# VH-VL binders against q9nrl2r1430to1533: the designs that were tried, part 22

Target 1, 104 residues: q9nrl2r1430to1533
Amino acid sequence: GGVHELSAFEQLVVELVRHDDSWPFLKLVSKIQVPDYYDIIKKPIALNIIREKVNKCEYKLASEFIDDIELMFSNCFEYNPRNTSEAKAGTRLQAFFHIQAQKL
Key: E = the ipSAE of ESMFold2; O = the ipSAE of OpenDDE; V2 = 0.75 times the mean of E and O plus 0.25 times the DockQ between their complexes.

## First folded at step 1 (VH-VL)

Design n2h (framework fv_nezutatug; at its last look DockQ between E and O 0.02; V2 from the best seeds 0.00; counts 0 for: pae E 15.7 > 2, placed apart)
Fold by ESMFold2-Fast, scan of step 1:
Structure n2h (fold): chain C 104 residues (1-104), chain A 121 residues (1-121), chain B 107 residues (1-107)
Amino acid sequence: as target 1 above (104 residues)
Amino acid sequence: QVQLQESGPGLVKPSQTLSLTCTVSGYSISSDYYWHWIRQHPGKGLEWIGYIYYSGSTDYNPSLKSLVTISADTSKNQFSLKLSSVTAADTAVYYCARELYWDSGSYFDYWGQGTTVTVSS
Amino acid sequence: DIQMTQSPSSVSASVGDRVTITCKASQDISNYVAWYQQKPGKAPEPLIYDASSLQSGVPSRFSGSGSGTDFTLTISSLQPEDFATYYCQQYDSYPYTFGQGTKLEIK
């Protein structure tokens, strides 16, 4: 009912996007601002890409959705040293995701 | 803190196009939410005009038909309303607003201050 | 389009009074109703969503009730800052529609 009916994946990706710690993950890393990123990270992904896939119903299994989210976090921790604001935001957002993903 | 502010001409002549812009600060319009235009006629209630979703999709009040276009300029963090062929009936205070939504629920959580538009010769 | 009709169009009340405002939808909209408060020269501010859920930061003297076609906003003990115009809004379907407003005036 109502105009806004959200699937489980839509609910989760929306909650991730709205989280205070989502800022490193909203869009793909800029090659101009971070030139070595794409030399290190071979499978770049961001919340805007994942959300587009959700909107297009491209995830057939919950595991596929979870794998893309985990890839996003894995890329963050691979590129960013542990003491950076990006890595700290990633750690908190990943913990939040693990709690929310229990509903899937 | 999220803030919305309308801007545009306060006086428009009949048959011309009204153009208003909403500047958003504190949040990127391309990240989430529905971004709406709502107007209020003198001494009357509120009338929903339409929205642009964070992804760029739009929907409009059928009563305004093809007269309305809402668009976004994500580089300036702005979204705009164009209302063509205006008449005196389009005289109103125009608001831009953000719609917070979730599964089966929503409300307008942030509004601009409103801008007064008078349609007169 | 779903028509939202408020009653009364205006009401005069005193500080400390209990005030009720009603809103009627032209068709069943379940609980998909929000209420807004608007002070002169200001934009509307949300008070209630899902017919009865109080917006964070809104005083507990405000409450909403109803489902289907009949909805009520209640202010249990009116304060000076509550003199304003109140609007109901349905979000069951597009186009979104608002009531005509209820002006709450000092008696």
Scores: ipSAE 0.628, ipTM 0.896, lowest interface PAE 1.3, mean pLDDT 93
Fold by OpenDDE, look of step 5:
Structure n2h (fold): chain C 104 residues (1-104), chain A 121 residues (1-121), chain B 107 residues (1-107)
Amino acid sequence: as target 1 above (104 residues)
Amino acid sequence: QVQLQESGPGLVKPSQTLSLTCTVSGYSISSDYYWHWIRQHPGKGLEWIGYIYYSGSTDYNPSLKSLVTISADTSKNQFSLKLSSVTAADTAVYYCARELYWDSGSYFDYWGQGTTVTVSS
Amino acid sequence: DIQMTQSPSSVSASVGDRVTITCKASQDISNYVAWYQQKPGKAPEPLIYDASSLQSGVPSRFSGSGSGTDFTLTISSLQPEDFATYYCQQYDSYPYTFGQGTKLEIK
């Protein structure tokens, strides 16, 4: 159970990072580049943070891992208009994630 | 209620510049949204020409980019299209439209009634 | 440019009929597709956005589906006011492009 889940989490994060549409999500948004981001997004998260949590075995349930990934996408859609490259990338990456998450 | 209305000469000679204006009412074009020009050749489908964003930034169809200029006059709440060196291929109904783009979907939610432009000597 | 291949070019149907129009994108465009209805001498009017979301005020007999490359517009029970030309449009990337159109005529 637990060992297989952790391995599955690690693998899924790797696949997300390698995806062509991962570029908006690899690390936290820069306060310099986007000054108002953290005024709007109260629970910022990114793939590098999620990967770190996986490495530290902070996810005990698959639902916790999935919640963080969904939060990441939710933040993207909350801040970015639908016609932006970031939102479009997020839409495609989320679809990919939903398919892969079925394997967890 | 948001309304768009195209205006301009209905006849243009070849090699001349086509000039159209879209007058918007019920919403300020300097407040938000993308404002587009789209045309429809007789008996044909729709062709996207370009847009001007509320901030003033523009983008054009690559097939027309060298010939197209879109500008805005916020004092009149209007945005305009200029198409240079026109030919018979530019004969069409020209539409201006607003694009909704944020959270409630992305699509052209409001259109002008369209204005016919004929290129003829 | 992204090509939107729409079919059929025309269709004849009767009131009450189920009608389906398809649009195929030249590449994966997720759900960034809108559908419009155009009547003679009028501007296009939006019907569907994001492939399957119904525009406010549009009758529920209209529906959209699809994701990726294949999209469909369906009229479950054709009404007299539905005879018009329909267009799909992608807004995945510029330049925005439209399908060739489908003229829905009365049989």
Scores: ipSAE 0.280, ipTM 0.804, lowest interface PAE 1.8, mean pLDDT 94
Fold by ESMFold2, look of step 5:
Parts: C-alpha cells; sequence; structure tokens
Structure n2h (fold): chain C 104 residues (1-104), chain A 121 residues (1-121), chain B 107 residues (1-107)
C-alpha cells in the first residue's frame, strides 16, 4: 500500500541525527576549520555519509552498518582529548547508539 | 546523480494560486536534506521562498509566509509549491534546490533548471 | 532579515584580468557565505562555501575571502567561460538571502 515504513538502519540513523549530542557527527569535519584533522584521521565518516549509504543500500549486513557507526565514534575519541565537548558528546551518543543497536 | 526538475503552468492569472512541482531523481526526498523553492525576479537577484525538511517540517520566508505552502508526495518523490493570491510581482523564474547543511545553515548544491511563471491578466 | 549588498553591479573585463567582486552583509555572519555562478538560461552553480572553501571541481583561479560583514570573490586570471553573473548568499540565519548579483561581461 500507501503506508511507508522505514528500514531499521534508516530508523536508527534518524534517531542518532535527532539526538542532542549528534552535533559533532552530522557532517565531515571541515579541513579549513580543523586543518590537521585529515592528517590524523585516515578513514573519516559522519552521519550524513552513513545515511546516504543506507539510502543506496550499500550495507549488506547489520555488522557493516554498526562498523561505520563505531568508526565514527573511534575517530572522535582518537582526535579529541577525553575532556573536550566533542569527546563527551561522543561518549553519550555512543551509549545511546548501543541501546538502539540492540534492536537490530 | 541527483537531478531536480520543475514543472507547472507558465501563465497564471492574478489572484489565482500558483502551483509548481519539483520531481527529484537519483535520491529519495524522504531520506535526508532540506528541499527548497527559490525564485529569481526579472532583472533582479534570487529570493528564498522556503523549504520542506525530509521529515515534513516546513519554514517560509516571512514576507510570503501567509501565502505559501510547501508539501511533499513521497510516493512520487516530488515536493510542491503553492503560492496563493498571486500578483504581477510574483512573475519570476522558480527553482527547486537541495540544501547541503551543517550544524549551521549551508548552501544549495543541486538546482533544477528553473521554470518561468508569468502572472498576467 | 540580513541584507547582502554586492558591488559592483557589473564589471567589464578582458580575458586574463584579475576580477574582484565584493559582498557586504548588514550584520556579522561569521564566514557563512556561499558564492554562485549563473550563466544565461541556467541555474546558479556553487563555487565557494564557508567564505573561502572551493566547491569540488571549481578551478583554483576562483578564491573567496572575508569574515564578519565583508566578503570578496576573486578570479585571478579571467577565462572565457567565466563571463556570467555572480551571487553571494548568506546562510547564517533564515530567511536565507542573496546579493543582487554582479554581471561579469567581456570587454
Amino acid sequence: as target 1 above (104 residues)
Amino acid sequence: QVQLQESGPGLVKPSQTLSLTCTVSGYSISSDYYWHWIRQHPGKGLEWIGYIYYSGSTDYNPSLKSLVTISADTSKNQFSLKLSSVTAADTAVYYCARELYWDSGSYFDYWGQGTTVTVSS
Amino acid sequence: DIQMTQSPSSVSASVGDRVTITCKASQDISNYVAWYQQKPGKAPEPLIYDASSLQSGVPSRFSGSGSGTDFTLTISSLQPEDFATYYCQQYDSYPYTFGQGTKLEIK
């Protein structure tokens, strides 16, 4: 019919984007504003990219989707010291993600 | 590749409602992004009309807010503009566009080719 | 609403010239400015975002600068394909607003 139902991956990404602590992860880090980021982070990724991959059906397994989300958090913790607002937001969003991911 | 295409009548009479549709290909409008209408008046610059967010939320230029409705039909992958009570001042080329966004606002990365609307008796 | 004022309204220039187009915002908008190129009969195309970042595929002869209220688009060595109308746009706050345009013509 006429009822649209989002996939589990789409639903989870939407929940992450809407979370108050998503602000460091919505888009790739700006090279102009953070010039050394891409010298340190070799596999950059962000929620907008993950969502595009979901929309293009690029994830074959839930583990592939989870790996990209976890890469996003590990990049945050690698670049940002634990006392930064970015790392604290990452810790809270990752905890939220782990709860939501149990539904997969 | 993402493509946007405007469609609708090119001639509208004063006091009528202008209705335009943007058909999107290469991306689902219900998946992400802000989907905008922007118009360009003869011999003048561009004017932002408003948007529909992929979730259905809308916002409009305050100068047009009481006259404008933007809506989406996800089954056709289209979003539409209705502008009521048109006058000659609404004569313009109308564009649909996708906004690439940040935590702050951003810029329009994909535009339709535009459709000319003339408001005349 | 934030007004974006472009100058000049038009520029006549020759291939190889350096061309500068200025955009002034009515209030501080940090670096939240984009620049577009529009050729006749075509939609605008993005050139510059975040005041100075080149959009993918844009030639390096284009550059942007500025912050706060004063912004500049520069074409370092004008090419035949650069004759067009140029617009700035602020994305600091709604409603998004554009400059009135600068027409770049061949002399």
Scores: ipSAE 0.000, ipTM 0.550, lowest interface PAE 15.7, mean pLDDT 86
OpenDDE, second read of step 2: ipSAE 0.143; ipTM 0.769
ESMFold2 (binder alone), look of step 5: mean pLDDT 91; pTM 0.928

Design n2i (framework fv_nezutatug)
Fold by ESMFold2-Fast, scan of step 1:
Structure n2i (fold): chain C 104 residues (1-104), chain A 121 residues (1-121), chain B 107 residues (1-107)
Amino acid sequence: as target 1 above (104 residues)
Amino acid sequence: QVQLQESGPGLVKPSQTLSLTCTVSGYSISSDYYWHWIRQHPGKGLEWIGYIYYSGSTDYNPSLKSLVTISADTSKNQFSLKLSSVTAADTAVYYCARGTDYFYESPFDYWGQGTTVTVSS
Amino acid sequence: DIQMTQSPSSVSASVGDRVTITCKASQDISNYVAWYQQKPGKAPEPLIYDASSLQSGVPSRFSGSGSGTDFTLTISSLQPEDFATYYCQQYDSYPYTFGQGTKLEIK
């Protein structure tokens, strides 16, 4: 097999996935484990979905990519109270994202 | 490129501790990924035992209670399983595997070839 | 713990046949299902992840489908190298659990 160069969006998503605070964001929230999540969160998204969109070249503008990442954090803070492990992880990961997004 | 290889005794006596080691080549266990132990009983399906994350965090199958310990030796690029107080029910092929939980990869993307362990007196 | 139940336990088929294997979860696991192929004396090899995504290097005759509790692995045109045991696995939550396996045998 050959080697494929990572795009800027793919590089950033990989850095987010491998960050210690990515655990609440890797996959969509389980409907059975958190049944009220989809009653509260109307536009669910996670890093696996964003990565798929990157690899399928669905983002035409950097702003579209940034909007999906920000939606992910917004959903976290809307559902999870501020003192939860999820909200704290989201706060740290979002700060990391803002620094890295300056490269876009 | 990435290869995992199990090693350890093929025969363990009941009530003793089973110790297995997984040697990883082509990738550093301290740089990323979950490093798992999985076993397969004769003629049966697969059973997840536990993992050690690259950071050192561990999680174990609750059905094995406090009988399991997984540890890493980053200087040798190895991670190891200790299963205490074994019985005949622990007779199985033991696999080590690399895993991740984002969806562009299988939850287990690389497996060792497996090592057969028989628990018998 | 989430239980994964496969059916059938075995299936006999001929080269060129379309084969389907099903897997049922005891609770909603969204799309967090992987499928593996295992040949005698070998470790399992990944085929499908995220219920329907084909693992790199796996032939296109393999496909996965399903969501929630019901999942299917399909081999559209069986080849001689496909005679093996197939396992489903959920990875919605720990502990990870596997189906009991489906043995695909020559008819």
Scores: ipSAE 0.000, ipTM 0.572, lowest interface PAE 12.2, mean pLDDT 86

Design n2j (framework fv_nezutatug)
Fold by ESMFold2-Fast, scan of step 1:
Structure n2j (fold): chain C 104 residues (1-104), chain A 121 residues (1-121), chain B 107 residues (1-107)
Amino acid sequence: as target 1 above (104 residues)
Amino acid sequence: QVQLQESGPGLVKPSQTLSLTCTVSGYSISSDYYWHWIRQHPGKGLEWIGYIYYSGSTDYNPSLKSLVTISADTSKNQFSLKLSSVTAADTAVYYCARDFGEYYSLGMDVWGQGTTVTVSS
Amino acid sequence: DIQMTQSPSSVSASVGDRVTITCKASQDISNYVAWYQQKPGKAPEPLIYDASSLQSGVPSRFSGSGSGTDFTLTISSLQPEDFATYYCQQYDSYPYTFGQGTKLEIK
């Protein structure tokens, strides 16, 4: 590698962002494009928010990081019906996350 | 479709400040991504100038750091470059571009068309 | 700063030829390399990221390889639209740095 190595949380977020199924999770859902989202989802979060928290060293415990990632998936499955491309992407990305999170 | 468009003066006199603006359409600059300025000297390669992250954080090429300021106007969906004390060496085509930043990067996936700046008396 | 040294500076080739362009980093950058194509008067277009991953919509005749310090871009069968300048770029660390470019010219 490079001389500046990524932390465990940074490495996992990098892998999630680069995953083909990350597209529903890269940023917060648009209020303009999905106006009812914030009526249903009370704790919105996305990979860009989690990445920023990692960079600011805001996660003191691995469980706090895992909880934010799991909240992101929980929000996806709460809002999106099972047969949507968003829910299918979320299912695959969550399975990938569970394998990678074993390293934490 | 996300599009970036540079604007600014084509001619700047030595010792003055160069000001360029990048207007982004189809995507909000406050939502994500690192928003970059890159330049290309006549007949030469590409030089990274700096970025502004969607949260407002900036970083600059160390060779230019004392001369460069990048800022954002989220209400206009624009980010801007100011380069102070210009010389003939600052004559270049200036591009704005976006990426996920450093290790997250998938390359600069969207570029503006470029704006030509000549520094001459 | 990480220096990216690109070779050759120019290459002349014919349609149907196989062309290889190389890029060397001054230190280990893992696979954090992108390649761009630039046509005269146009902005660079991304071709490859992570040393070997093809960007969406890029023809399969383009391929990249390498890790650590040595990287290559290969065009397996040149088409007329491929005559352009090619640049490598590292994103291991800021400042981002580019190779000096390779001009691909018609023979």
Scores: ipSAE 0.014, ipTM 0.701, lowest interface PAE 7.3, mean pLDDT 89

Design n2k (framework fv_nezutatug)
Fold by ESMFold2-Fast, scan of step 1:
Structure n2k (fold): chain C 104 residues (1-104), chain A 121 residues (1-121), chain B 107 residues (1-107)
Amino acid sequence: as target 1 above (104 residues)
Amino acid sequence: QVQLQESGPGLVKPSQTLSLTCTVSGYSISSDYYWHWIRQHPGKGLEWIGYIYYSGSTDYNPSLKSLVTISADTSKNQFSLKLSSVTAADTAVYYCARSEWYGDLYYFDYWGQGTTVTVSS
Amino acid sequence: DIQMTQSPSSVSASVGDRVTITCKASQDISNYVAWYQQKPGKAPEPLIYDASSLQSGVPSRFSGSGSGTDFTLTISSLQPEDFATYYCQQYDSYPYTFGQGTKLEIK
């Protein structure tokens, strides 16, 4: 197509992906590996889905983008008990996100 | 916009080292992405050889690891493959390709046109 | 290594036909599958990624489905430019592996 400058949303997604604590959030949770996940979590989302939505210009407002990122963290804390490595990674990555989101 | 172009000798003798270069245009190899070598044998089989990440980190197919070196020259926007001790089994079309760095593995979104390498005496 | 097996090895079809190609992984790879189209003398070009996502610029007659170990590429109404070889690829784990290819040829 053409070369396009990375949007602020895409740059923020890339920063999240590059963070050490992004590993639980890179891709959707596998139904085969975690069969009860989709019984508990009704609006699954992950960084790959959010990046695709950014690329397709599906976010009209910064608040919509922020809402999807927050949904991702909310899902993590709903499914994973507080003392799991997933929940701890989510807590640290969410704090990082809140700092970076100040730029939006 | 992004284009990859392979170059190198089309004929290599058995036991020698095959050397191929991929020139990238429209994107800097030092800014992001995994940069890969993939080959296709005359029987149509595709085989991933290895990659170099924009930071310089490399990884190779375990089946080829002792024979393969991939390196980058960021000043020329090129990355290169060296395959040592070649045999007739290394006869193939060699492609360079790109995959997105997404914290994990991803598919190949851009490929070079391919260069044919024949190993014979 | 994850083995990717395609079926059939070749298929003969006519323009307007619905064509289905399948790909089976030797272990669960979730949805980490891409499909490529390759024409003679040319590099493979991506059609589908994440099992069912259509690559930008690819006609909507192409679709992918499946999860886990069984994946399908469907062409809903075959066009003359679709005669090519098709490959599936997994990117769940290193090393990347490909199916052996399915040649789609004119009947």
Scores: ipSAE 0.000, ipTM 0.567, lowest interface PAE 11.2, mean pLDDT 86
Fold by OpenDDE, second read of step 2:
Structure n2k (fold): chain C 104 residues (1-104), chain A 121 residues (1-121), chain B 107 residues (1-107)
Amino acid sequence: as target 1 above (104 residues)
Amino acid sequence: QVQLQESGPGLVKPSQTLSLTCTVSGYSISSDYYWHWIRQHPGKGLEWIGYIYYSGSTDYNPSLKSLVTISADTSKNQFSLKLSSVTAADTAVYYCARSEWYGDLYYFDYWGQGTTVTVSS
Amino acid sequence: DIQMTQSPSSVSASVGDRVTITCKASQDISNYVAWYQQKPGKAPEPLIYDASSLQSGVPSRFSGSGSGTDFTLTISSLQPEDFATYYCQQYDSYPYTFGQGTKLEIK
């Protein structure tokens, strides 16, 4: 693709993806690795999906974008116990997101 | 086991619309998965065209988006490709394929045998 | 689009040889890479997914490695049926993109 200035949503997604704690969220959870995940989580989402929605300009409001990001974190906390690496990473990434989201 | 089979005319005139159908057996296309079209120009690599999700949502390669329509007929367990305004560059073997919609299975796990489409006057 | 630069374009080898094919992504795509084998007149068949996971039914002489931008498909001991064209593919983001292919020919 061509070089262009990223939108606020695009930039934030890039920052989230590049964050050290993004690893649980880069892609949807593996059905192979976590067979029961989708029995519990009914609205799965991940940063790659959110990025695609941003690329498609599907977010008309910042609140919509924020809702998807928050859903991503809520899924993580719903499935993963607090002491897991995933939940801990999610906690830190969410805190980072909340700071960055204030700029939206 | 799931099987995919492409069908449609092997010859299309320039500026016309290429139409292909993928018939799926062994699995309902309305139950799960992404159902894709992929093509391979002679002597070239593979190019992803687009998909239709089991829910009916679609997405296309940006390079072809304005010319591509993918649809599904769940009653026949088929999904189709329409590529309008074809040129010689659209001559290729066309494949339909399946991919998972969760996690680590976004690769194409099942493919049709492919059907050759030649664009010629 | 994410570019998958595959190399070499062709390689000649003998039965029993160790063969390595590489793909380089234009950006970090984690492990979202698959490898396919294609024989003349046939559709591609999956070999590896998630960069290093072996597809069911694929011989163990096939292996994949890599993460981020550099990926490798390895055939530890080439068999007669392995002479074919191989492709890498990324599924980090749409549009999905493939490497240019590597034709593995008998020496």
Scores: ipSAE 0.015, ipTM 0.647, lowest interface PAE 7.8, mean pLDDT 91

Design n2l (framework fv_nezutatug)
Fold by ESMFold2-Fast, scan of step 1:
Structure n2l (fold): chain C 104 residues (1-104), chain A 122 residues (1-122), chain B 107 residues (1-107)
Amino acid sequence: as target 1 above (104 residues)
Amino acid sequence: QVQLQESGPGLVKPSQTLSLTCTVSGYSISSDYYWHWIRQHPGKGLEWIGYIYYSGSTDYNPSLKSLVTISADTSKNQFSLKLSSVTAADTAVYYCARDYPLYDSSGWFDPWGQGTTVTVSS
Amino acid sequence: DIQMTQSPSSVSASVGDRVTITCKASQDISNYVAWYQQKPGKAPEPLIYDASSLQSGVPSRFSGSGSGTDFTLTISSLQPEDFATYYCQQYDSYPYTFGQGTKLEIK
C-alpha cells in the first residue's frame, strides 16, 4: 500500500518528534559529548535518521519501520540506567508509540 | 502538547529597548530545539530575528546587527528578546516559535505563539 | 541573503478549484522549503516541509513539489476554510527568509 503507508509512517514520526519525551531521541548521541556511547551501542539510530529513511522511501515493509523505532528504544534502555531521565522519557515515549502503532 | 505565549509592552517609545518574553509550557526549553523570534511588519512579510539553542548558543539575523539579544531563563521555562534603540520600523507583530531540527541545523517552525503587537511611537 | 519570490501576489478562486502557488529561490536550496497558511489575526501554521512532506493533521488536498530553486504548493480542490495568505520559507542557510506571501481570495 504505497502512498497511504508512507504517509502513516511520516505522521507517526512527526507525532513522536512532537512528544514531550522525544528529547533523548531527536538526534544521534554526540561522540564528542558522550565518547563512551559508541563503545556500548553498536547500531545507533535516532528520529532524524528514521525520518530521512521514511522520506527517501527506504522502508519497504511496516515491520522494518517498527524495527528501527524499537531499536532506538532498546539502545536507550541498554545505555541508560532505569532511574535516569533518558530511560524514563524512553519508557513513556515507547508506550505512546505502541498505542499509535496500532494505526499501522 | 507544547504551547508558546508572548508577553511584553504593546507601545514602546523610539530609542528605547523593546523587551519581550516567551513562556513555554509542555516542554523544557533546555531539553532540545532551537527557540526563535520572528516578526511580521504591517503589510510586509515575515522576518526571522534569531534563535537560542537549548545549549544556550544564539545566532541573529545580520540585518539587525548588534541590536538584538536573545536569552533564556530555564528555571521559568522562558526565553526573551531585547531589541535596543527601536524606531518606527520595528513596529510589528512579534512571534516566538520552536523549530523542527534538521540534524545540527534549524528547520521549519512548529508551534508558534499567538503573536504580540508592538507599536513604536512617541 | 536568499530571496524567496512568490507568484502570484494574489489569486481569486472558487470552492472546488485547483489552485497553484509558486515560490522561487535566488539560489539552490535543495529541498529545504516549508509552506505556511496564515488566517487573519492568527499565527502561521505549517502545511508542508522538506518541499513535499505533508505536516501532520493537514488535509491531503494540500501538496508540495519542487527542488533546487523552483517550488510549488497545490490545493487540489479548494474548500471555504482555505481562503488565507500562504508563505514559503527556506531553511537551507541563515538568515532564514520567507516569500512575500500569496493572498487567496474568494471570487
Scores: ipSAE 0.000, ipTM 0.539, lowest interface PAE 14.8, mean pLDDT 85

Design n3 (framework fv_nezutatug)
Fold by OpenDDE, second read of step 2:
Structure n3 (fold): chain C 104 residues (1-104), chain A 120 residues (1-120), chain B 107 residues (1-107)
Amino acid sequence: as target 1 above (104 residues)
Amino acid sequence: QVQLQESGPGLVKPSQTLSLTCTVSGGSISSGYSWHWIRQHPGKGLEWIGSIYYSGRTDYNPSLKSLVTISADTSKNQFSLKLSSVTAADTAVYYCARGRYYSKGYFDYWGQGTTVTVSS
Amino acid sequence: DIQMTQSPSSVSASVGDRVTITCKASQSISSWVAWYQQKPGKAPEPLIYAASSLQSGVPSRFSGSGSGTDFTLTISSLQPEDFATYYCQQANSFPLTFGQGTKLEIK
């Protein structure tokens, strides 16, 4: 097999995942660990889900991809108090994303 | 049904450390909820002291942070409060409570409270 | 810190009355407000969470509303057992903070 070049979306997801502040966002919140999460968050999403959508070419527009990433951060800020580690990580990661998204 | 029960000495001398334990039944402190200490000085309102999560993470009220330690013993399904260098201002009814949401502090279950008096 | 200011500090009412208690946050806290009832010598008991969600087992005469900075607890028809002190609490940011309380007394 050959090596395939990552698309812009794929590359950005890789960069987000590798970021030090990605830990709250790597996978969906566990219903076992956080039973009430889904009482609050109605559109759950995580980087692994977004990566899967990228791999399946479900994003036809950059705006669709960006919307999912922003939803991910929105969920974090909706559920987590401002001074939590999760919210702080989200703030930093979102800032990073906004810079990288300019390349799309 | 989840139940919480505070225990510890009702009298503490000034400059000593106040130690309380909350015993939880009907639910595990590792379930993902938050577990909190809250106190109420006589005739006053409620003051959040701090919390501990299943992960072991703690959050403290900045006004008390330097003096407060909250820990958990999952084997006993208990979590504890230590407040060092107490003064008369620390005289209060101390409550333990469960937070409804992991990262939020909606207190849906409370202990009955235990009175702690700081006096020489 | 987010300050929660309740009004009034005390209120006198009669059985059957409609009672409204207000809580104002020093900054927007979305809908992250809870309300508690406390009777003398007892622990607080939850009434409302997420500003408007009724805690299980709480009578339907209790309701909550509001978002952002202004929140309200309403007792549609006061019952004898409702005379107590009520507290609002924000869960939006640490440290978690309570209102100073509203004492509901019998007229």
Scores: ipSAE 0.024, ipTM 0.726, lowest interface PAE 4.0, mean pLDDT 92
Fold by ESMFold2-Fast, scan of step 1:
Structure n3 (fold): chain C 104 residues (1-104), chain A 120 residues (1-120), chain B 107 residues (1-107)
Amino acid sequence: as target 1 above (104 residues)
Amino acid sequence: QVQLQESGPGLVKPSQTLSLTCTVSGGSISSGYSWHWIRQHPGKGLEWIGSIYYSGRTDYNPSLKSLVTISADTSKNQFSLKLSSVTAADTAVYYCARGRYYSKGYFDYWGQGTTVTVSS
Amino acid sequence: DIQMTQSPSSVSASVGDRVTITCKASQSISSWVAWYQQKPGKAPEPLIYAASSLQSGVPSRFSGSGSGTDFTLTISSLQPEDFATYYCQQANSFPLTFGQGTKLEIK
C-alpha cells in the first residue's frame, strides 16, 4: 500500500459512484425504510464508507479494498432476491468492478 | 439440474488432515451463491462447518476454531474442505450444499453425503 | 451463537393427522428460518425457506409460519412418505445453526 495504490482506489471508487447501477450502494440502507435489513446484514457497508476509508488511508493492501467492495455486493445478494432491481443493479455493477479492478 | 457430489478418503488417522472435495455440475460455483460444508455425527443433528462465497470469502464455525479451511477451484467447478488434527469426534457423514444468495444459509441443493471414519 | 430448540423431540402420528413441529430461536431471526426433511440414509431435503416459502416441488400440505423467535412447521394431512426427521435452521447470522431435530414416527 502506497500513494500510487491510494490514487487507484480513489479513481475506482469514483467510477463506481458515477455508474448508473450504483444507486443501491451509495449510502447505508435506511433502518427506517428497511427495518429488517440490519437483522439480516451484520456487516453493513456502502460506497460512501469505502470512499471515506480510502481518503483516510485505511486500506494498506489492494486486497483489503477489494474485500470491502466484495462485501458490499455480497450483502446486496444476501438480502435481495435474484429478481429485484437491487440484485440486478448489483450484478451489473459487480461485473464492471471486476473489469476495472484488473488495473489494481 | 444442479448436482453436488462429495469425494475423498473414507478413513483418516487421528491427528491427520481430512480432505474432501465437492464437485458441482449443472451450475457454476462462480455464481452469486454460497457453497457450504455440513456434517452429521451418528445419531446427532446437523452441524454447519463453513462456507465459501463466489468472491472467495470464507466463513467458518468458531467452534472448529482454526482447524478448518475451505477453498475453491473455479476451473474445475469444485470446492474443498480441509479439517486438520482430526479425532474420533470428527467421524461423521459430510455433506456439501448450495446456499441461496439472498438468504444466506438456505440450502436448496445437497450432495448425497460421504462417510468419514477417523480411526487408526 | 443463536440456539435453535425444536419441540417435540419425537411425535407419533397416523396417516391423515395434522402434525405441528415448533422451533424457537434464542434471539430474533426475523423470517430467516428454513425447514428440512431427512429420511434414514439420505441427505436432508429442503422444504421451506424464509419461514413460509415452499421449495419448488414440495406438496402444499406442508406450511411454515412464524417470525422473530417462534416458528412452526405444519403438515395438514400426514402421508406415509412424510415419516422422517425434520430440522429447522436459522439463516440470520453466522454460525448457521440447526435445531436438534424432530422424529416423526408411525403411531
Scores: ipSAE 0.007, ipTM 0.557, lowest interface PAE 11.8, mean pLDDT 85

